# Designs tried in a protein design chat: VHH binders against F-box protein At1g11810. Part 7

Target 1, 377 residues: F-box protein At1g11810, of Arabidopsis thaliana (Mouse-ear cress) (q9sa94)
Amino acid sequence: MTTTMSTLPVVLVDEILARVPITSLRSLRSTCKKWEASSKTNLVGGKATARKSSHVGFILIGDKICSMKLDLNGGDDFVDTSVNQVSAFDGFAISQLFHCDGLLFCISNNHYSNYTLMVCNMYLGETRLIQNRSLFESYQNFCSYAFGYDSSKNRNHKILRNNSVSGGYEIYSLKSDSWKDLNVDLEKSIHLWRLGSVSLKGNAYFRVIKVIEEGVWEYNLLCFDFTRESFGKLLSLPFESLGDEGEGIMVISCVRDDHLAVLYQRDTLGIWISTEIEPNKVSWREFLQVDLATLDGFPDVFIAGRFIVDEEKQVVVVFGQETELDLNHGNAFIFGRDGYFTSFTVGDAPPEDFTSYVPSLVSLQIDKTGKRKARDD
Short names: E, the ipSAE of ESMFold2; O, the ipSAE of OpenDDE; V2, 0.75 times the mean of E and O plus 0.25 times the DockQ between their complexes.

## First folded at step 1 (VHH)

Design c13 (framework vhh_ozoralizumab_d1)
Fold by ESMFold2-Fast, scan of step 1:
Structure c13 (fold): chain B 377 residues (1-377), chain A 124 residues (1-124)
Amino acid sequence: as target 1 above (377 residues)
Amino acid sequence: EVQLVESGGGLVQPGGSLRLSCAASGFTFSSYAMYWVRQAPGKGLEWVSEISYSGSNTKYPDSVKGRFTISRDNAKNTLYLQMNSLRPEDTAVYYCARGKYSSSWYPLGYMDVRGQGTLVTVSS
């Protein structure tokens, strides 16, 4: 934390230190330990615990990171939710949130720079501020980000960024604490979706739009392999999207840390889970299909933004917003088998991002040789 | 056919003001978040401002925050950018672009930019 912050201008270091009290980091560590304990208890599995499924993570509401715990019970109350603003990020306006290997990667707006990049281990209470290649230029604009790691010993965690100034790509290495330019070619007809790349087994998956001709495009997925430092082939989706002029919504999520899930919303809400996923190949199975027009009390328009799959309970939790003028409430829905659905609110504004969280012992400290130390757990 | 037609650019002295307009057609304007983006000579595209479909939420990078104001008139299918305290580094071609549904950031190619943009030159 201290070493990384010393690379920033003094005014930025002072501002950041004023906004992140030491006691807030300790409180966050305590919260993460409680989440780990709750998760382990639910995984032990008995009839009583098998009726309860718990999901813990971080949710971005407006520009604030909040902790979220979602309990799916088989009893009197089916869902119980707790959302609390994370004080460790007080004073930061967060625009994007990524998770990989127990680490959070966050992009924040700053008064003296258009962004601050940071990687946090919430469980260990460690934070590394990442210096951009220009301290005064904003790279959050027109930038696609991805977070992952390579196959080296102890995993070299890396950040991919599309550099909007040069039009090229650049990659950051946590081990070397440095950026380098990356020669990556991508067809001009392929456009990366800037929000919501998902980390999976060290690789990153992007939603992409392929433009076929004027007014005609299709959704696809694209994998970035942090070991090879290159993009794979376009990956096929399990639904028809050709000619969709803004009528459908596609969202991706990670399932069981080793599978990818895709949600596609139009008149129906479909969820598919990968049966095979690699940088150049994917196969899908249908998990759930919901006809939204048949649901009593469902809003006229709902925009899916993020989702969680619970295979044990056979449900999906979908976060999003209504297109009605009220943006003061974040609506979330739980969809299940045989027309089951229910709703709850997750705060005073629609969620902009969500990531499930599993604690890890990955250290963000730089060793004496200038390389990050990692645990061999 | 989705069309976005930008206008209002021109030559202005440092410290001056300009108001850009974007006339939208071929889609339900009130259902989409809208963006202003710019490209300075020899540089890549840069996001300048974002507005939600209702106009209730706006976002700006620090480079223009406090100087530029995005607004929309859904009854007229028109997007605006009020630019104050203009600087030489604001010299660029300004483009109107649409997003999908929310104020969340999407790739420019998602709905394509229509029209040729409008040139803003800030020079003494």
Scores: ipSAE 0.016, ipTM 0.397, lowest interface PAE 7.2, mean pLDDT 72

Design c14 (framework vhh_ozoralizumab_d1)
Fold by ESMFold2-Fast, scan of step 1:
Structure c14 (fold): chain B 377 residues (1-377), chain A 123 residues (1-123)
Amino acid sequence: as target 1 above (377 residues)
Amino acid sequence: EVQLVESGGGLVQPGGSLRLSCAASGFTFSSYSMYWVRQAPGKGLEWVSEISGSGGSTKYPDSVKGRFTISRDNAKNTLYLQMNSLRPEDTAVYYCATYGSKLWFGELSPDYRGQGTLVTVSS
């Protein structure tokens, strides 16, 4: 219909962003359109079998949102990366970044009791400020967030908020532009990690710690279903974590927009990708296993952070830091088969988040008369 | 495991002073920002103060700015809150809390606050 019959984006008049005190997103939208155009160009002139592998998205470095393009050129042994601060968010100290359905959800760390939650559509150049509520808003450092959508027509996008100190839950609806309190039953032995839920197929997946007994816990995964507005059952992970006493590092990431990946680092670095993922069930396959002690020239201490899976090249890009006290440099490794690894530097601080760029036709304008566009899929 | 143990609360007259302490263990104290938050009777949590891992940066809301001072002794793994010119509205349970760095070292501790220390400001 109108969405598939129209050429997007067509600019006849500049759109005015409603309720937005930040600078226009027009330049950022232009950058995102260039990424889209660039990703369509597969130049195979140099090697008969070579294909350029490119990853584009947003990365959180310190309190700044940066755009990132990562090119893996022809072979595993060369990487080209560019990182640029996104000026549209100048004046905001961003503490968390979430991605769902081509939308970015950003949380600003403002110590003046007026912290800002915003949802941005980078493709359309639209932003919605989330209305403020008392108390929890002043304590964003104590809140866990998740971003998703329900199964309704045109997808009602929602934000879950949990204050781990008070134990309260509340949910925001983009459709109604309002918050409501949510009663959820979560077993007292289950603790949600405050940072790093991942949105997948409209639901949010949390890393959780299940306490077995004092000083003994197990890592698990937990889904929040935004249609049912409830948590699912604990989901098992493909590795043993019982009794690691917090020495292991677990990170989760979205793959192909419909699968979850998990990284677990201890003596080895393991990566698994889901073969089936639903709110109450999961199955895993091993993608890569790296024995860190066998890598010549690998640093004595490396703490894995965010990661990107490239299935075609059979590599993983892992961001992290070489010491627990060095917060001034971002280091990254590319791990592959047969002991292959290489390193590069990203930004002035370890990356805290990475969100892949996906164009979205979801409108953020508050309009009950149906000017909302369906997602581009 | 991360442990935070607050002390120093008590009954004090309006205009008086108290010094709160928080003994931290189970993590590299100097690497993490620390916070004081409070909960008054019948109210929600209220942020009171923040200090960076090095102690080089501090922040306060207007409600306590100029009256409260946060400090830390990294050699002793101890956080402090000096409270001057106390008012009846400062009556609350005060909690020591850590957010951690923005790295998942902070996420390895699901309990990031202590049990609290009660401060009552009345005559």
Scores: ipSAE 0.000, ipTM 0.291, lowest interface PAE 10.2, mean pLDDT 71

Design c15 (framework vhh_ozoralizumab_d1)
Fold by ESMFold2-Fast, scan of step 1:
Structure c15 (fold): chain B 377 residues (1-377), chain A 123 residues (1-123)
Amino acid sequence: as target 1 above (377 residues)
Amino acid sequence: EVQLVESGGGLVQPGGSLRLSCAASGFTFSRYAMYWVRQAPGKGLEWVSEISGSGGSTKYPDSVKGRFTISRDNAKNTLYLQMNSLRPEDTAVYYCAKEGYSYGLPWEAFDIRGQGTLVTVSS
């Protein structure tokens, strides 16, 4: 019942953050509750109108982070979208976004060949720059990243990084502000998808390819458990994916704050949502199946990249590219029951990344986290 | 299948020049950022240069900036590295590398696909 309570407008959160000191936490919480309730109206400002579903998050268009609010109106053809560049990142060219526990993890490759890792709390206006341990800048170009936290009191937030060229793994701890090497046992036949790991319940979920024999592979999922600092068992998918290189497109997303969704595109577009998801087990339910060949006016070439599930409206919003060469269109599709589909534009370029966002009170200040008592008085 | 074939390496004296080439196939070349990386004897991989898909943006570490120039010909699916004022410390195997595909092609585990080309700078 409370599933929509996590979809606060990011633009309004940014405005509140700019005006409210950290010490005014009570007023911030009451304002956030008010704006959460207001997200169910067509008028932002408190006047009641027809009900709508609202989704908020951060979207990466080119190399810039934008806040996105997506309102699904009561009419068939009306989608309200607002996309606003986030000024906190104006000095950075961003390549990847991750969200965990109200924190954003961003990877920046600035114009002058300096890679920067940063963790941000947008509610508190706090940013921590993470020191790069790699000897060579090229390491970041070949890395997979994941963001999560362990089960310790107050949650130690961590970043996993692997280098696809060296095969090595390392982990960063926000509490200790340090990197360490990890010895992990992954079969050589298992290859992590470099982009698009998803944080869920403190753990990270990766798309993986398992090579069965030369030219024959399958999709699976793999969980990294930040408490045990190890990978779980291969998790099965609700569809068959055995095939040669380049067969089908698989995308994963977080639904609510506790479920994983998978999108599989080939001749059809299928969406499944986990009914149970843990490091060593998963169960799935079908959410939506769309036969793309039955959709009037649907493009011949569409490559799904990111998606949002709206369970209340029974639709999925899919961001992607209409052609391999058309990098100037930021088109998105909404798919629903009985062949319903529509499209809208989110900008001049296809989104490179999207993450939903739920604000939190997790502090990034070093003097408030992990610091021992210093006075003898 | 993604294929990258490096060429143009060889033996050159200090202060000399070489032009490396990388012939790409099996993917839409103009869509991906491309890199040159090198591995000197007994050392790890070192990033040498980066170029955006359109060719409009290039990046270099200080060790090669002003001496090396990365370029691409998207009509020919070819990446280039012009290396000037070569030094003994530039001796390495040079690899062409492809950026991962953000929209979910299933195979991005390997960004370095080629066999490399050896550059030896000595008298």
Scores: ipSAE 0.013, ipTM 0.367, lowest interface PAE 7.8, mean pLDDT 72

Design c16 (framework vhh_ozoralizumab_d1; at its last look DockQ between E and O 0.19; V2 from the best seeds 0.00; counts 0 for: pae E 6.2 > 2, placed apart)
Fold by ESMFold2, look of step 2:
Structure c16 (fold): chain B 377 residues (1-377), chain A 123 residues (1-123)
Amino acid sequence: as target 1 above (377 residues)
Amino acid sequence: EVQLVESGGGLVQPGGSLRLSCAASGFTFSSYAMYWVRQAPGKGLEWVSEISSSGSTIKYPDSVKGRFTISRDNAKNTLYLQMNSLRPEDTAVYYCARSIAVAGKYYHPFDYRGQGTLVTVSS
């Protein structure tokens, strides 16, 4: 009989993480500091200095977290990439990655249906294991998660969890280091997808499915307000998805931490950016429309995954969902106006997630009162 | 109206095999992706396998990959799970579940499951 890592005591896990070499932590902090400086310089230098545009963050490739810098250039070679595996996460198989307020929330797959939840401050080199309830230890593939913070003066970071089987909701507070049951008033017809949320300004926005009747459903967008600890109203989408054979793909992303973007793929790839976004109100503008059927050399089968909008270059970078590497096509694509597209490869396997990074001084250490230390910016 | 009835569970020794069946009624079976999920005694639910409505797309978690095979017969409205090389940790109640959308890399929620069939792996 084989024994799983899921039976490892929390104390032993903390000791293992504390033994990360000091050189590895310094290298990670140096990388984060370079990204902060580079991001501010490039953004301030906009039209005046940039013949290239840079995107920096963390990306999930296979089950490993990697740092990524993506430079979009003018001229012959449009894109340059730099991808490096983050060694601090060796020994974990990461299945989901969320970013909020410069913190990463990670869900680690494990053997035998158990999993680990952790929050990481990559700039400070701090990691905090999230206390779990025993009834959720085997639910990793059935839970939808969101990561955000409330409007308190020191921002209490929180994790929302929804079990798709039971329909129950729980919320974890980093400040109190505890979970509580959350009473949620949503119709049974509304279902959250496992990898369907992004964080924006402390709140989470979910891709959801609303079932109209048997075999008939549509995509919708829903905000969870971490201050009120409640969902808002269903938010309108700029596209129609209703149908018995709806095979369109909806993906959401953030633009410069100020706006949402939504991608909808069927036979056309459409991208919209929010002009207003609040828990109960959204307005959209069109950013790009691409007729995939008209592109010479485009792969026969493509399913959009995570994406990045570059408003300066007027392009979108889309990572594919397919698991097999196509030697004639990369695992990532750039689309622009007038049928422009190109492809490139990120890492050794198709990317599964991406998040832009902004450094944070939020401490994850628990003080003597059992509360998370207040951030002092 | 929707009904899913699992069968084929039982007692088996480690290293053995079992084949589970799920009879579906009250809906158009061929229009839905299907899941097998399981619940070990005192534990939460674990995803075991999924199969698209046509049967063309199939996914497994690492814990069962290479040992379990999901299949379906849309003409008979029946879902199957062939379980080989069974281990004591596979002991659980196994449930058949209906997805509300097409299976894929990003999981869809499910809206119905059966009452389950018990699989016990013990020497």
Scores: ipSAE 0.069, ipTM 0.532, lowest interface PAE 6.2, mean pLDDT 74
Fold by ESMFold2-Fast, scan of step 1:
Structure c16 (fold): chain B 377 residues (1-377), chain A 123 residues (1-123)
Amino acid sequence: as target 1 above (377 residues)
Amino acid sequence: EVQLVESGGGLVQPGGSLRLSCAASGFTFSSYAMYWVRQAPGKGLEWVSEISSSGSTIKYPDSVKGRFTISRDNAKNTLYLQMNSLRPEDTAVYYCARSIAVAGKYYHPFDYRGQGTLVTVSS
């Protein structure tokens, strides 16, 4: 009779494994390969019979990740949308979603573990569960996250975490599968927005609030450079946001994976796209300005949450909430030139997050198995 | 000068109750979302409760939901935490914190925290 002695916490291992079903990842991988094939056909141009703009990605509706395909038809106001829940994330209450280099970084807030962090390659069907320094601290609602990679050969993918309560910073490396504390020299008057950092060319861009004096702040952007592991200087915005109450809504997004876009909403909805974007420098061009009060049938109250820019069709798709009291509608609006406006429905609840998707061959299994210690030196 | 002063902590037996208060001064209290956070011995900071500037939106983690109640009195510039059915694992220093509110519903990083009040749950 053979007996095995193990000091590993079997319950914890079983719980983690139950949350990442391989069969679901295979199904999603099939979907992502189909999206890649579709994108390649469209890129060739002359093979497409219809001049259709297609956007594919992942959308967070409530606490569930869904795959989304959005087809914008030219000149007929028809919008085809397909939204399907991603079963690979069943059992997780997802609070945040990030995309970098074809990888998804997902954050789940669970009662017993406070937060579970994972990085997924949906194209390859690979998942890496990220170890936390503490699984029992309720930091999910106070942490700002960013996902990027450094300039080293094969790109070392990294996660930056800031705890807004303590002000501390730490960085995780996929290559070493470990966290380290990071000393960041950032002015005390600058505060990172907790949700919605955006990855662009390996770096991460944050919405920040700069406190000028008591009750007075302005919006700015800040880049974290994952190669230097430091913040750049404050980046200028193409609009003025200085005000006592912070009534304006600022949202950022990636355009074609090499440009940054910013949306600013008050009485008007403005969209700007970067013409130059570097860690310490930015320049902007206006893409669209919409006077929301002039639109027939537009809701009295609308708060923009996420957006997609389609430069070919000269439109922007904006997801948001009609009112903070009415969370039963997942309405999206399309704005274009000369007062062009239409709407469509995405799910039965407002989307909390959206990220475009580009497949990659980045393996999450490389360097996951550590070197076995032959002896203690 | 912004000040947050917590009070009401002390020694209590398991199953007991305590009411914490936070007196705010030096800013327009009614314009800020407020939080209770705690730090148990040898642990990091843990979120306990959140309340909007008007008091209409309140949130709790599952660990305290149904046992703790956050409230505020904007006329008195005071934040409260009513703690019932206390457990040994609730032993911590409890801190009052404020946050910048933007676009009505969006709450952003804490920009100030008080000195804390110790709660010890022991027989």
Scores: ipSAE 0.303, ipTM 0.636, lowest interface PAE 3.6, mean pLDDT 74
Fold by OpenDDE, look of step 2:
Structure c16 (fold): chain B 377 residues (1-377), chain A 123 residues (1-123)
Amino acid sequence: as target 1 above (377 residues)
Amino acid sequence: EVQLVESGGGLVQPGGSLRLSCAASGFTFSSYAMYWVRQAPGKGLEWVSEISSSGSTIKYPDSVKGRFTISRDNAKNTLYLQMNSLRPEDTAVYYCARSIAVAGKYYHPFDYRGQGTLVTVSS
């Protein structure tokens, strides 16, 4: 009996799909109708359930977007990592990477002279270049961005942009393919971190600092609600981060699609995961706390950039930069709740961002009427 | 109290030169990246130049690149902008601005801004 793609058991199809690199999913769709259908079904029916055993996503290394697969197997070979540059972004120097609901929002910075905003659906192989209306298009690197979607029936993906120079906010809608001014404002004492907003359940969360007085500040979180198109209340963090006690490093990440995690690095490394999170409310549980001074092999100077929490394995992978070492290497450390500690190298530069990836069926095409094509359900 | 006081503005002919200064006080000047921004009449703020805390990193937009030079004297708590080959389109109020940064990453580039100094380029 000739085994054909059409005769494969569903279980095997799912297994194969789970093993396919994220950058190859498009190609897989083109292989046959069955694969396409199966891939769609897998996307609609079970949010990449087959990939739950590994961390798959996109990472920004230098100015290159790479796909990354991270397997945490334990033992001597605790870490199996594959990193591949994504060719779709060849020719672009990427300065920022955002992910929301299977879409990538990227900012390309060609040496501060030419900025390009693009949204990419890697699964469909679609890219939309976003036309900039701003007079400050050359200064986009100074803007804060967030990527999210509203609660409409088809999830209208939107981009929030704060012009740090002018102080204004504007919002881009994929559905309308247009920018509009947003009449929102923050207190003068609140400053958005320019980099690293994280999308969670359509909303975006910013790291912010609140200045109490000169030289005294604290970290907070701030949510932007893309449905209401407004900021929530300042969300308190589970740690004290007053600047007068030393400048700690704060990083935020998603834990799957359900929770927000915060990393706080000073003399200790602390990880907390949200138990409940809303635009105006958050609760936290401690996941890990490590005294960095007690770890053999941990560098004297390390700046955490991104991290991944694996709750199943009870470890945290922290990507960052060692300033005393070759800046051409990205370093990662794995911290276990049980005291486990190891390190590995990722890529040729410190990772700046990581985002877990789930494919999306959201088309980025605009019809003749200027409307986005409906999601193929 | 944080203070930024700009000076050196004035009327200049096209092709002329001006040197702006910004006197900083109320904070550790040497620890902050500094910026020049400008606002032309009827227009929004425009970034003009950036210099890191140590002065090792300098950035310009294309609009002023090759014509303007930002510098700083940390011992004097002073920021400078040398403007050469001035054009009518350079007419604006120029502001000195401070950034706020944590662990080498900038949160916001313009947490404080001076009152500005007017530069008018006209024949």
Scores: ipSAE 0.335, ipTM 0.700, lowest interface PAE 2.2, mean pLDDT 84
ESMFold2 (binder alone), look of step 2: mean pLDDT 80; pTM 0.811

Design c2 (framework vhh_ozoralizumab_d1)
Fold by ESMFold2-Fast, scan of step 1:
Structure c2 (fold): chain B 377 residues (1-377), chain A 123 residues (1-123)
Amino acid sequence: as target 1 above (377 residues)
Amino acid sequence: EVQLVESGGGLVQPGGSLRLSCAASGFTFSDYWMYWVRQAPGKGLEWVSEISGSGGSTKYPDSVKGRFTISRDNAKNTLYLQMNSLRPEDTAVYYCARDSYKYLRGYSPFDYRGQGTLVTVSS
């Protein structure tokens, strides 16, 4: 069932439009006069150039989805942030967020741990509610999720789910509005990180641990190809993790919608950005390295969860959890060149998730063309 | 050798309270996320609570939020679940579980889980 949601606030729409490339913006203008008026103001008024270091997205604080705008200024105020709860999700306790192709995929907890999956187009105000197949042997809390699309003409958007207890895989198709079982061979020595797969160019990238022999393992990446409906080969990382056994923190993020970034935290904090990323190959370049021992005010224990790369300002913004301190406030940290380090507050609790957002015109309405063909016969 | 041993289950009347304990051994307890999971008769496994290694972060589903409290005593290598305002629907076998890897959250907790302790909420 497809449910129409309320339209996004005008101010948020204008902020989102400031991030849309000119070619994509022209495509959007062809469908809506409101978009044309707004896009001309943002392009010709110089407002878009003033917001070149602005990041807009959705952030998960506790169980609530909030919109976030982050402005990185080069002046006396380096960081300006605004966080507002999104009323369209009132009444839903959200545990996970995924973004692909202008669509937001959310996992919501219901009464008696009955999880509801939903896909939203926030710009069109459309929502599709997807019921879980079964709670028997489904173990929703221990499932890994991924969101992507295949190479078909109009992009068939899909959700991959695996059950960490049973090891089974299944895939949902938005086009057919149905689940099917998927026979996927994944070596038993490969363990997927349940939380935080990243969508990139229609495919999903997972953080994984490859166990080489007893007590010896390393971090790797693994791609799920939604066109072939199969995993690619293990992808190498630009840092040494052999023998780490969970002491280092690895996080991945999407950059410019076509590149993958990796953050590795142990005694230092390193960030690398892909120069080439495909299901079966990757190459990397170093972006930033920080010696954490030189940073005044950095928490003793910090588990990075998500990050944003700003290549123009040469900084990274890191969101995560502080496990040593019982904090009632959410902090984010900014790392830059030459020992630049600062923090800012993004909410009343540590942020659990963040996804950058760019609007699209992908419809969530059920395809009616099949009925027309039946009527013509 | 990783071992998790649950205790504290039993028969209680609706509205009553129980405190479950899980004694952990064979690993550095304070380095791991810990979980309580339950399975009611005729239902699948249900996540009840999770807690970070330091105890500074805890999470609950709406079904138990405000009624159940997860805690840990790292000096004693013990995980706890305080259950208040118990309902017949809380009747289940409760399992203590550890995440698969040190500091890593979200890997399979069932690689390391206890034998379970039965909680029955009835007259």
Scores: ipSAE 0.101, ipTM 0.501, lowest interface PAE 5.4, mean pLDDT 73

